# VH-VL binders against Isomaltosyltransferase (ctsY): the designs that were tried, part 30

Target 1, 124 residues: Isomaltosyltransferase (ctsY), of Sporosarcina globispora (Bacillus globisporus) (q8rqv0r968to1091)
Amino acid sequence: VEYEAEFGVQSGVSTNTNHAGYTGTGFVDGFETLGDNVAFDVSVKAAGTYTMKVRYSSGAGNGSRAIYVNNTKVTDLALPQTTSWDTWGTATFSVSLSTGLNTVKVSYDGTSSLGINFDNIAIV
Short names: E, the ipSAE of ESMFold2; O, the ipSAE of OpenDDE; V2, 0.75 times the mean of E and O plus 0.25 times the DockQ between their complexes.

## First folded at step 23 (VH-VL; framework fv_sipavibart)

Design bb6 (from a5 with heavy chain G50Y D54Y; at its last look DockQ between E and O 0.05; V2 from the best seeds 0.00; counts 0 for: pae O 5.8 > 2, placed apart)
Fold by OpenDDE, look of step 23:
Structure bb6 (fold): chain C 124 residues (1-124), chain A 122 residues (1-122), chain B 109 residues (1-109)
Amino acid sequence: as target 1 above (124 residues)
Amino acid sequence: EVQLVESGGGLVQPGRSLRLSCAASGFTFDDYAIHWVRLAPGKGLEWVSYISWYSGSIGYADSVKGRFTISRDNAKNSLYLQMNSLRAEDTALYYCAKDRWYRKDSYAFDVWGQGTTVTVSS
Amino acid sequence: QSVVTQPPSASGSLGQSVTISCTGTSSDVGGYNYVSWYQQHPGKAPKLMIFYVSKRPSGVPDRFSGSKSGNTASLTVSGLQAEDEADYYCSSYAGSNLVFGGGTKLTVL
């Protein structure tokens, strides 16, 4: 199941369509400042460990975002540089989710780096 | 225009109490983390306290912990600093400062008041 | 509480570049990207010049730049102007508190 970043609950970011290769109707742009984040309601039938993927573009270098699940930071996700802003990479991480609705938030916090374009997040 | 105005400063003896106020205009305190920062004569800036909107956190410098209390009145769009058990070393110009980011913490202050002076002396 | 150290003074001639250091620990300057720089002229409130290590607020000239390496953040003022003479303070998040450096008096010769 994929969740388009442009439909997430956004704070401090904007959406754009000026780069090729995104899925959905656009991507999140301006994701480069402390406090910026995009949150998703992710529902699972059973509690457990799940694999998630973040689709992003990072044409300027290696980036990083903090992943929060239900308001708890779970990891810093490395986002290696992509060939250009028109190419997209996928970063994978593992998270523990509770039964039912969870909030997964991709955030720029004090350990994050570089502006990126954020396309979608998916449960594998 | 965004503006902060501090008030409540004055001359007090050690051990006494004083309450500072910070009134905001042009923005709502509910939307920002707000900090108190002081400048003692001949010294540098010292962070004193804050209330964070994003995290809901309240913090104090070790030098004032247990003596100072920060609070907000959203209806009055005001911030307060209740200072108890004042000491000579609390003498300073007290600023309130606004975090630059809407509904998140950057720990960077883009708007400052002109300050209110607190003098603690026997 | 964390201690962040700045040189008490710095100087440079008009048109030159000056760098002011801000040295902390892995628990503050080195541990977070929440480093800011403020300029303060006598009798005035501090002015935000740099936030998040290297970002400039609108209206701040690009001759002001910030960087960080290890536990030391740096403010560089290039093309020094007379108006740049002021006190400069760094600040850093420190886990639960905020800490300011001791300040640097920048003199323009």
Scores: ipSAE 0.021, ipTM 0.677, lowest interface PAE 5.8, mean pLDDT 93
Fold by ESMFold2, look of step 23:
Structure bb6 (fold): chain C 124 residues (1-124), chain A 122 residues (1-122), chain B 109 residues (1-109)
Amino acid sequence: as target 1 above (124 residues)
Amino acid sequence: EVQLVESGGGLVQPGRSLRLSCAASGFTFDDYAIHWVRLAPGKGLEWVSYISWYSGSIGYADSVKGRFTISRDNAKNSLYLQMNSLRAEDTALYYCAKDRWYRKDSYAFDVWGQGTTVTVSS
Amino acid sequence: QSVVTQPPSASGSLGQSVTISCTGTSSDVGGYNYVSWYQQHPGKAPKLMIFYVSKRPSGVPDRFSGSKSGNTASLTVSGLQAEDEADYYCSSYAGSNLVFGGGTKLTVL
């Protein structure tokens, strides 16, 4: 299941369309202040380990974002440099989710780096 | 200490050319897009042109397309505007302005020069 | 061709609030979140007051705030002070270029 960033709950960030190749109706940028984030309500039928995929662009260098599940930081996800701001990559990691509703955040925190364009997440 | 300094303005007749320069200091020039913006009598601010840090993305206002050419020399920390076929309507105070985002266009200008005046009259 | 419209003037008394509008289209103000506001005193370079619709650069007082609804961005200046008397310009990304509003002369009464 894919969750478009522009339909998440946005704090300190905004949806834009000025770079090609995003899915849905846009992508999110503006990660610059500690605590800037996009949050998603993710429901799963069973507790367990899921694969999370983050689609992003990082045209200025190797970026990173903190991933939170239910207000607990679960990783600093590396976002390797993309060829340009119009080129998209996918970063993948394993995440533990509880039965039912989970709040998943992609956040700029004290260990995060660079601006990025954030397109979507997928939970599989 | 972050500075942009424009030069090359003057009084010219219509149809002639001028070349404006913008010297940058106090920041890594190569990491930022730079714009030309002008303040015309009775018209306020008007965006004129930009060039990306890569130099592969260049834009012009419709009013100057085909007459003005923007360029940059990152080794000299310098931005240029070649202004050909000047018209009375090009009379303005010309600013160079730095985009605030590292190697990403934000179209928000956090550093401006003091400007150089171009007057086009017969 | 993009046109972004500001009122040519605005005024308010010391200590009051004033809101300046910046109206465009879905191809500029309504379509992108690259909206900025600049303050310009006579004989001075423009100063960035608001960027990304509502963010303040370091050193800009929190009595300056920005917002957007639909195709209209707004700058609100609260607690007006004499030093706020200036020209104010909005700007917006417009798909391949940048556009400025015509400017608003703010008078503090």
Scores: ipSAE 0.279, ipTM 0.798, lowest interface PAE 4.5, mean pLDDT 90
ESMFold2 (binder alone), look of step 23: mean pLDDT 91; pTM 0.937

## First folded at step 24 (VH-VL; framework fv_sipavibart)

Design dd1 (from bb2 with heavy chain W101Y; at its last look DockQ between E and O 0.67; V2 from the best seeds 0.00; counts 0 for: pae O 2.9 > 2)
Fold by OpenDDE, look of step 24:
Structure dd1 (fold): chain C 124 residues (1-124), chain A 122 residues (1-122), chain B 109 residues (1-109)
Amino acid sequence: as target 1 above (124 residues)
Amino acid sequence: EVQLVESGGGLVQPGRSLRLSCAASGFTFDDYTIHWVRLAPGKGLEWVSGISWDSGSIGYADSVKGRFTISRDNAKNSLYLQMNSLRAEDTALYYCAKDRYYRKESYAFDVWGQGTTVTVSS
Amino acid sequence: QSVVTQPPSASGSLGQSVTISCTGTSSDVGGYNYVSWYQQHPGKAPKLMIFYVSKRPSGVPDRFSGSKSGNTASLTVSGLQAEDEADYYCSSYAGSNLVFGGGTKLTVL
């Protein structure tokens, strides 16, 4: 299941379409300031460990975002530099989810770095 | 300290040419798009031209297209504006301004010089 | 070339809130989220106050806020202070150009 970033619950960010290669109707832009975040409601039938993927662009260098699940930080996700802002990469992480509805939040916190463009997040 | 310093302004007759310079310091110049913005007496701010960090993208306002040429020398941390066929309406205080984001346009200028004055008069 | 319109003047009393509009078209203000606001005091360079419609640079007080609806962006200054008296300009990306509004002179009464 794929969740487009432009449809997530957004705080401190914007959406845009001015770079090629995004999925959906756009991507999250201006994701570069402390407190910026995008949250998604992710529902699973059974509690367990799941693999998730973040599709992003980071033309300026190596970035990083904090992943929060149900308000608990679970990891810092490295987002290696992409060739340009029109090139998109995928970062993968493992996460424990509870039965039913979970909130997965991609956040810029004190451990995060650089502005990135955020396209989508997927559970695989 | 992050700083931009414009120079090259002066009094010139219509039809003549003038070359402005902008010296940057305190930041990685070759990572930022840089712009020229002018303020004419009694008027508001007007975007003049912009050049991306790698000179791969260049833009001009319609009012200066064909007459002005923007360029940069990243090795010298310098921005230039070659102004040809100057007109009275080009009279203004010319600012150079830095885009906020590394190798990505925000179209928001977070650092400005103090400007250099260009006066076009017969 | 795009035309972005601001009211030439605005005023408010100390402690009040004032809103300045920036009206464009679907090709600029309404078409992109690249709307910025600048404050300029006499004899000084412009200062970035808002970018990306509503984001504040570090050091800009939270009494400055930005929003957008349709083709109109707005800058709101709450808790108006004497030092807020200045010219305010909006700007917007316009596809191939950057456009500035005509500016608004904000007077603090």
Scores: ipSAE 0.152, ipTM 0.778, lowest interface PAE 2.9, mean pLDDT 94
Fold by ESMFold2, look of step 24:
Structure dd1 (fold): chain C 124 residues (1-124), chain A 122 residues (1-122), chain B 109 residues (1-109)
Amino acid sequence: as target 1 above (124 residues)
Amino acid sequence: EVQLVESGGGLVQPGRSLRLSCAASGFTFDDYTIHWVRLAPGKGLEWVSGISWDSGSIGYADSVKGRFTISRDNAKNSLYLQMNSLRAEDTALYYCAKDRYYRKESYAFDVWGQGTTVTVSS
Amino acid sequence: QSVVTQPPSASGSLGQSVTISCTGTSSDVGGYNYVSWYQQHPGKAPKLMIFYVSKRPSGVPDRFSGSKSGNTASLTVSGLQAEDEADYYCSSYAGSNLVFGGGTKLTVL
């Protein structure tokens, strides 16, 4: 199941379409200030460990974003450089999710780096 | 201290050419997109052209396309605007302006020079 | 070529609020969130006041705010001060180029 970034709850970030290859109706950029984020309500039928992925572009270099689940930081996700801002990569992470609704957040915090274009997040 | 200094303006006849330069200092020049923006008497600001940090993306306003060429020399921390086939409507104060974002577009210019004046008249 | 429209002038008294509009199309102001506002005092270079529609650079007073609805972006200056008297320009990404508004002369009474 894919969760488009432009339909997540956006804090301090913006949806744009000036780079080709995004899914849905756009991508999110503008991660600049500590705490800028996109949050998603991710529902699962059973508690357990899930692999999730972020589809992104990082044309300036090797970027990173913090991943939060239910307001607890899970990891600093590496986002390796893409060939350009018009090319897209995928980065994966593992999380423990509770039965039902979980809030998953892709955030720019004190350990994050560079601008990125964020397309979607999904359970693999 | 981040600075941009324009030069090369002057009085020219219509149909002639002029080359503007912009010298950058106080930042890593090849990490930022740089633009030319002009201020015409009575018309306000107009974006003219922009060139990405690695010269991989270049844009021109429709009004100058085919006549103006933007370029950069990252070894010399310099931006250039070659202006051919000049017209009276090209008369303006020409600014060099830096995009605020490291190796990404934001289209927001946080550092400007003081400008160089181009006057095109017979 | 794309162009955005601003009122030629605006005015307000000290302490009042003033809103300056920047109206474009779905191909620029309405289609992207790359909208900036610049303040320019006579004889000076422009100064960035707002970017990404509503974000404020460090050092810009919080009485400057930006917003957008449809094809119109707005700059609001609250608590007007004498030093706010200047020309104000909006800009927007427009697909392959960047467009500026014609400018608004803000007079503080």
Scores: ipSAE 0.514, ipTM 0.877, lowest interface PAE 2.4, mean pLDDT 92
ESMFold2 (binder alone), look of step 24: mean pLDDT 92; pTM 0.942

Design dd2 (from j5 with heavy chain A33T D105E; at its last look DockQ between E and O 0.77; V2 from the best seeds 0.00; counts 0 for: pae O 4.5 > 2)
Fold by OpenDDE, look of step 24:
Structure dd2 (fold): chain C 124 residues (1-124), chain A 122 residues (1-122), chain B 109 residues (1-109)
Amino acid sequence: as target 1 above (124 residues)
Amino acid sequence: EVQLVESGGGLVQPGRSLRLSCAASGFTFDYYTIHWVRLAPGKGLEWVSGISWDSGSIGYADSVKGRFTISRDNAKNSLYLQMNSLRAEDTALYYCAKDRFYRKESYAFDVWGQGTTVTVSS
Amino acid sequence: QSVVTQPPSASGSLGQSVTISCTGTSSDVGGYNYVSWYQQHPGKAPKLMIFYVSKRPSGVPDRFSGSKSGNTASLTVSGLQAEDEADYYCSSYAGSNLVFGGGTKLTVL
């Protein structure tokens, strides 16, 4: 199941369509300042460990975002540099989810780096 | 200190040419998109031209297209504007301005020079 | 070339709030979230106040805020101070060009 970043609950970011290769109707831009975040409601039928993927572009260099689940930081997700802002990479991480509705938040916190374009997040 | 310094302005007759320069310092010049913006007397700001950090994208305002040429020399941390077939309406204070984002266009300019004055008059 | 329109003047009293509009089209202001606002005092270079419609650069007071609805972007200056008196310009990406509004002279009464 994919969740488009442009449809997430956004704080401090914008959406745009000026780069090729995004999915959905656009992507999140301006994701580069402390406090910026995009949150998603993710529902699972059973508690457990799940694999999630973040689709992003990072033309300026190696980036990083903090992943929060239900307001708890679970990891710092490395986002290696992409060849250009029109090319997209995928970063994967494992996360423990509770039965029912969870909030997964991709955030720029004190450990994060560089502005990136955020396309979508998926649970696999 | 991050700085841009324009030069090359002056008084010139219509139809003549002039070349402006912009010297950058204090930042990684070769990874920023740079623009020229002008301010004519009694008018507002007008975007003139821009060149991307990798020189892969160049744009011109309709008012200068075909007459002006923007270029950059990353080894010299310099931006240039070759202005040909100058007109009276090109009279303005010309600024060079740095895009805010590293290797990305934000179309927001966070550093400006002091400007260099171009006067086109008979 | 795209035309972006601002009111030529705006005014407010000390401590009040003033909003400056920037109206374009679906090909510029309404088409992209690349709207910026600049403050310019006489004899000085423009200063970036807002980018990406509503983002503030470091050092810009939070009493400056930006928003957009449809083809119109807005700059709001709350808690007006004497030093806020200046010219304000909006700008927008326009596909192949960048466009500036005509500028607004903000007077603090």
Scores: ipSAE 0.021, ipTM 0.725, lowest interface PAE 4.5, mean pLDDT 94
Fold by ESMFold2, look of step 24:
Parts: sequence; structure tokens; C-alpha cells
Structure dd2 (fold): chain C 124 residues (1-124), chain A 122 residues (1-122), chain B 109 residues (1-109)
Amino acid sequence: as target 1 above (124 residues)
Amino acid sequence: EVQLVESGGGLVQPGRSLRLSCAASGFTFDYYTIHWVRLAPGKGLEWVSGISWDSGSIGYADSVKGRFTISRDNAKNSLYLQMNSLRAEDTALYYCAKDRFYRKESYAFDVWGQGTTVTVSS
Amino acid sequence: QSVVTQPPSASGSLGQSVTISCTGTSSDVGGYNYVSWYQQHPGKAPKLMIFYVSKRPSGVPDRFSGSKSGNTASLTVSGLQAEDEADYYCSSYAGSNLVFGGGTKLTVL
């Protein structure tokens, strides 16, 4: 299931469309201040380990973002440099989710780096 | 200290050319997009042109397209504006301005020079 | 070529609030969230006050705030002080270029 960043709950960030190749109606940028994030309500039928995919662009270098599940940090996800701000990568990691509703955040915190263009997440 | 210093302005007749320079110091120049913005008497601020950190993306205002050429020399920490076919409407104080974001656009200019004056009159 | 419109003047009393509007179209202010505000005192370079619609750079007091609704961005200056008297410009990304508003002269009464 895909969750578009521009339809998540945005805090300190905003939706823009000035780079091609995003899914949906835009991407999110403006990650700069500690606590800037996009939050998603992710519902799963069973507790367990899922694969989370983060679609992003990181044209300035190797970036990173903190991933939170239910307000607990679960990883600092590496976002390797993309060829340009108009090309997109996918970063993948395993995440434990509880049955039912989980709040998943892609966040800029004290261990995060660089600006990114954030397109969507997928839970598989 | 982070600094941008413009030079090359002057009084020139319509149809002539000028070349503006912007010298950067106190920061890593090839980290940032740099822009030219002008302040015309009675007209306010107008964006003129911008060039990305690696010169891979260049933009011009419609009012100057085809007449002005922006360039940068990262080895010399310098930005340039070649202004050809100057018109009275180009009369302004020309600022060099730095985008605040590392190797990404934000269109928010956190460092400005003091400007260089271009006067185009007969 | 006016793409973005600001009132030519605004005024407010010491300690009060004033709001300056910046109205564009869906191709600029309404279409992108790259909206900035600059303060310019006479004889000085512009100073960035607000970017990304509502964010403040370090060193800008929180009595300066920004917002946007539809095609109109707004700068609000609360707790108005004498030194806030200046020209204020908005800017917006416009798809291939950047556009500035015509400027607003803020007078502190």
C-alpha cells in the first residue's frame, strides 16, 4: 500500500511540484528544522515485520531521515544520493508494526542530514 | 564573514553592454544557487536571473531573456551577469543574492550584497 | 509586469498587529510553497524575514509570521515596533522564474 507524502500530515514541510517524476500530485520538501516531518496512519491486519519503502530524491548528497513508528524512533534511514533532483530512489528497510493503526513518521531529527524531496512510502 | 560584493555598474547609453561581477567570500561558493535581483527606482525588487551551484540549471526573467547571460566561475568564487542591448528599463541597483539551502533550491535569499548601480540613459 | 500584488502601503500603531497581503495566481503563490518575505530599510539590502510561506530564519523574532490561503500569502507583524517601519516584499516561485510583489511601505503610527 502506497501513502503519498503530499497527503500525509505535514509538519514544518510543504508540497511542491517543481521536479518531475513524483507519484500522485506532488512531493514534499522543506525539511530543515528539527521535528519537521510527514506522518501517515498505516493500518495493517496483523502485527509483524513489514517492508517499508521510501521513495525520495537526494540530489545534494547522501541524506538521511529518522523513521518513527508510534512515536518511537526505529531507524535512521540512509537515503543515498540520486543523480539529480529530478531522479528518484527507493530506500527499503524492515519495520515492526502492531495490528491495526500505526502512526509512521518520516522525520528530520538531530541525526538527519540534507534536504530531500520526499515522494511516498509503501508498506509491503 | 559571509559576503557578496557586486561591481561593474555604471552609466551607459541604450544599446550598449555592461558586465557585472559578484565576488563571494566566507562560504563555500559551489554549495549554493546564486541570483541577480534588481531594485528599480519606483518599481521595487525584480528577480533577474539565477544559476545553480554547478551551472546545471539557469533561469532568466522574461524581461532580460536573450539579452543577459548569467555565469559563474566556482574556482574564482565569482558570479557574472553579461548585460547586452541595455534599455532604459534596465536602470536599477543590481544585487547578488545567495539561496540559503545547500545544493537545493529554496528560493529564499539569506545573503545579499549592497548592490551596484546601472544607469541606462541617453 | 505585475504577477504578484501587494498593497502599496500599510500602517499600524505601536504594539498592534498589521498584515500585508501578497496575491498571485495558481501558477505562483497558489501553486508553490516557495514564498518568502523580505524587509528593506532605506539604503540597506533586503533581509529575509519569512520563507517556505511561514518559516522564520534564525534571528528573526517570532512576532513576524507568515501564512497562505489559496492564492494569497500574508505577513503579519504583531507587537509592532518603530524599527519595523520599512518596505516589505513578498516573492514566489512561478514555475520558471521567481516573482516579487511590488512592495508595501509599512508605516508605524
Scores: ipSAE 0.548, ipTM 0.883, lowest interface PAE 2.3, mean pLDDT 93
ESMFold2 (binder alone), look of step 24: mean pLDDT 93; pTM 0.947

Design dd3 (from bb2 with heavy chain D31Y S106T; at its last look DockQ between E and O 0.76; V2 from the best seeds 0.00; counts 0 for: pae E 5.3 > 2)
Fold by ESMFold2, look of step 24:
Structure dd3 (fold): chain C 124 residues (1-124), chain A 122 residues (1-122), chain B 109 residues (1-109)
Amino acid sequence: as target 1 above (124 residues)
Amino acid sequence: EVQLVESGGGLVQPGRSLRLSCAASGFTFDYYTIHWVRLAPGKGLEWVSGISWDSGSIGYADSVKGRFTISRDNAKNSLYLQMNSLRAEDTALYYCAKDRWYRKETYAFDVWGQGTTVTVSS
Amino acid sequence: QSVVTQPPSASGSLGQSVTISCTGTSSDVGGYNYVSWYQQHPGKAPKLMIFYVSKRPSGVPDRFSGSKSGNTASLTVSGLQAEDEADYYCSSYAGSNLVFGGGTKLTVL
């Protein structure tokens, strides 16, 4: 299931459309202040390990974002440089989720780097 | 100290050319997009041109397209504006200004020079 | 060519709040979140006060706040001080250009 960033709960960030290649109606940028994030309500039928995919653009260099599940940080996800701000990459990692509703956040915290454009997540 | 210092302004006749320079110091120049912005009497601020850290993206205001050329020399920490076919309407105080974010255009200018005056008059 | 409009002047007494508007279209102020505000004292270079609609650079007092609704961005200066008397400009990304408003002369009475 795919969750578009522009329909997540946005804190300190906003939806923009000034670069090509996003899915849905836009992408999210403006990650600058500690705690800026997009949160998603992710529901799964069984507790277990899932694959999370983050679609992003990082035209300035190798970026990173903190991933939180249910308010616990689970990783600093590397977001390798993309060729330009109009090209997109996918970063993939394993995440443990509880049965039912989980809050998943893509966040700029003290270990995060660079501006990025954030398009969506997928949980598989 | 973080500084931008413009030079090359002066009095020129319409139809002539002038080259502005902007010298940067106190920050890593090739991390940032740099812009020219002008202040004209009665018109306020007007964005003129911008050039990305690697010169890969360049933009111009419609009022100067085809007449002005922006360039940068990262080895010399310098920004340039070649102004050809000058008109009376180009009379202004010209600032160089730094886009605030590392290798991303956010269109927010956190460092400005003091400007250099260009007067285009007979 | 800019369609971004600011009032030519604004005023308020010491300690009051004043709001300066910056009105554009859905192709600039309403369409993007790259809206900034600059303060310019006579004979000085512009100073960035607000960027990304509502964010403040370090060193800018929290008396300065920004917001946007529809096609209109707003700068609010609360607790007016004499030092706030200056020209104020908004700017917005416009899809191919950056555009500035015409400026607002703020007078502290």
Scores: ipSAE 0.180, ipTM 0.769, lowest interface PAE 5.3, mean pLDDT 90
Fold by OpenDDE, look of step 24:
Structure dd3 (fold): chain C 124 residues (1-124), chain A 122 residues (1-122), chain B 109 residues (1-109)
Amino acid sequence: as target 1 above (124 residues)
Amino acid sequence: EVQLVESGGGLVQPGRSLRLSCAASGFTFDYYTIHWVRLAPGKGLEWVSGISWDSGSIGYADSVKGRFTISRDNAKNSLYLQMNSLRAEDTALYYCAKDRWYRKETYAFDVWGQGTTVTVSS
Amino acid sequence: QSVVTQPPSASGSLGQSVTISCTGTSSDVGGYNYVSWYQQHPGKAPKLMIFYVSKRPSGVPDRFSGSKSGNTASLTVSGLQAEDEADYYCSSYAGSNLVFGGGTKLTVL
C-alpha cells in the first residue's frame, strides 16, 4: 500500500509538480528545515515487523530523514543522492507496528541532512 | 561573509553593447543558480535571466531574449551578462542574486548585490 | 510573459495587521508553490522575507507570514512596526521564467 506524500499530514513543507517522475498528483517540496515533517496514518491488522519504502529525490547530495512511529524515533533513514531532481530513489527500513492505527512520520530533525523531494511511502 | 558585487554598469547609447560582471565570495559558487534582476527608475523588480549551477539550464525574460546572454565562470566565481542592442527601456539598476538552495532551484533569492547602474540614452 | 498583480499601495497603523495580495494565474502563482516575497527599503537591495509560499528564512520575524489560495498569494505583516515601511514584491516561478509582481508600497501610519 502506497501513501502519497502530498496527501500526508504536512508541517513546514509544500507540494509541487515541476519535476518529472513523481507518483500521484505531486510531491513534497521544501523539506529542508528542522521541524519539517510529513505524517501518515498506517493501519495494520496484526502487530509485527513490516518493511517500508520511501520514494524520494535528492539531486543535491546524500540526504537523511528521521523516521518516527507513534512519536518514537525508530531510525535515521539514509537517502543517497539521485542522478537528478527528475530521478527518484527508494530507501527501505524495517519498523514495528501495533495492531490497528499507527502514525508514521518522516521528519527533519537534528540528525537530518539536506533538502529532498518526497514522493511517497509504502508498506510492503 | 557571503557577498555578490556587480560591476560594468555605465552610460551607453542605444544599439550599443555592455557587459556586466558579478563577483561572488563566501559561498560555494558552483553549487548555486544565479540570476540577474533589474530595477528600472519608477518601476518594480524585473527578472532578467538565470543560469543553473551546472549551466545546464538558462532562462531569459521575453524582454531581453535574443539580445542578452548570461554566462558564468565557476573558476573565477563570476557571473556575466552580455547586453547587446541596448534600448532605453534597459535602463535600470542591475542586481545579481543567488538562489537560496544549492544544486536546486527554490526560485527564491537570499543574497543580492548592491547593483550596478546601466543607463541607455542618446 | 505572465503578469502578476499587486496593489500599488497598502497602509496600516502601528501594531495593526496588513495583508498584501499577489494575484497571478494557474501558470505561475496558482500553478506552483514557488512564491517568494521580498522587502526593499529605499537605496537597499531586496531582502527575502518568504519563500515556498509560507516559509521564513532565518532571521525573519514570525510576524511575517505567507499563504496562498487559488491564484492569489498573500503576505501578512502582523504587529506592524515602523521599520516595516518599505516596498514589497512577490515573485513566482512561471515555467520558463520568473515573474515579479509590480510591488506594493507599505506605509506605516
Scores: ipSAE 0.277, ipTM 0.813, lowest interface PAE 2.6, mean pLDDT 94
ESMFold2 (binder alone), look of step 24: mean pLDDT 92; pTM 0.937

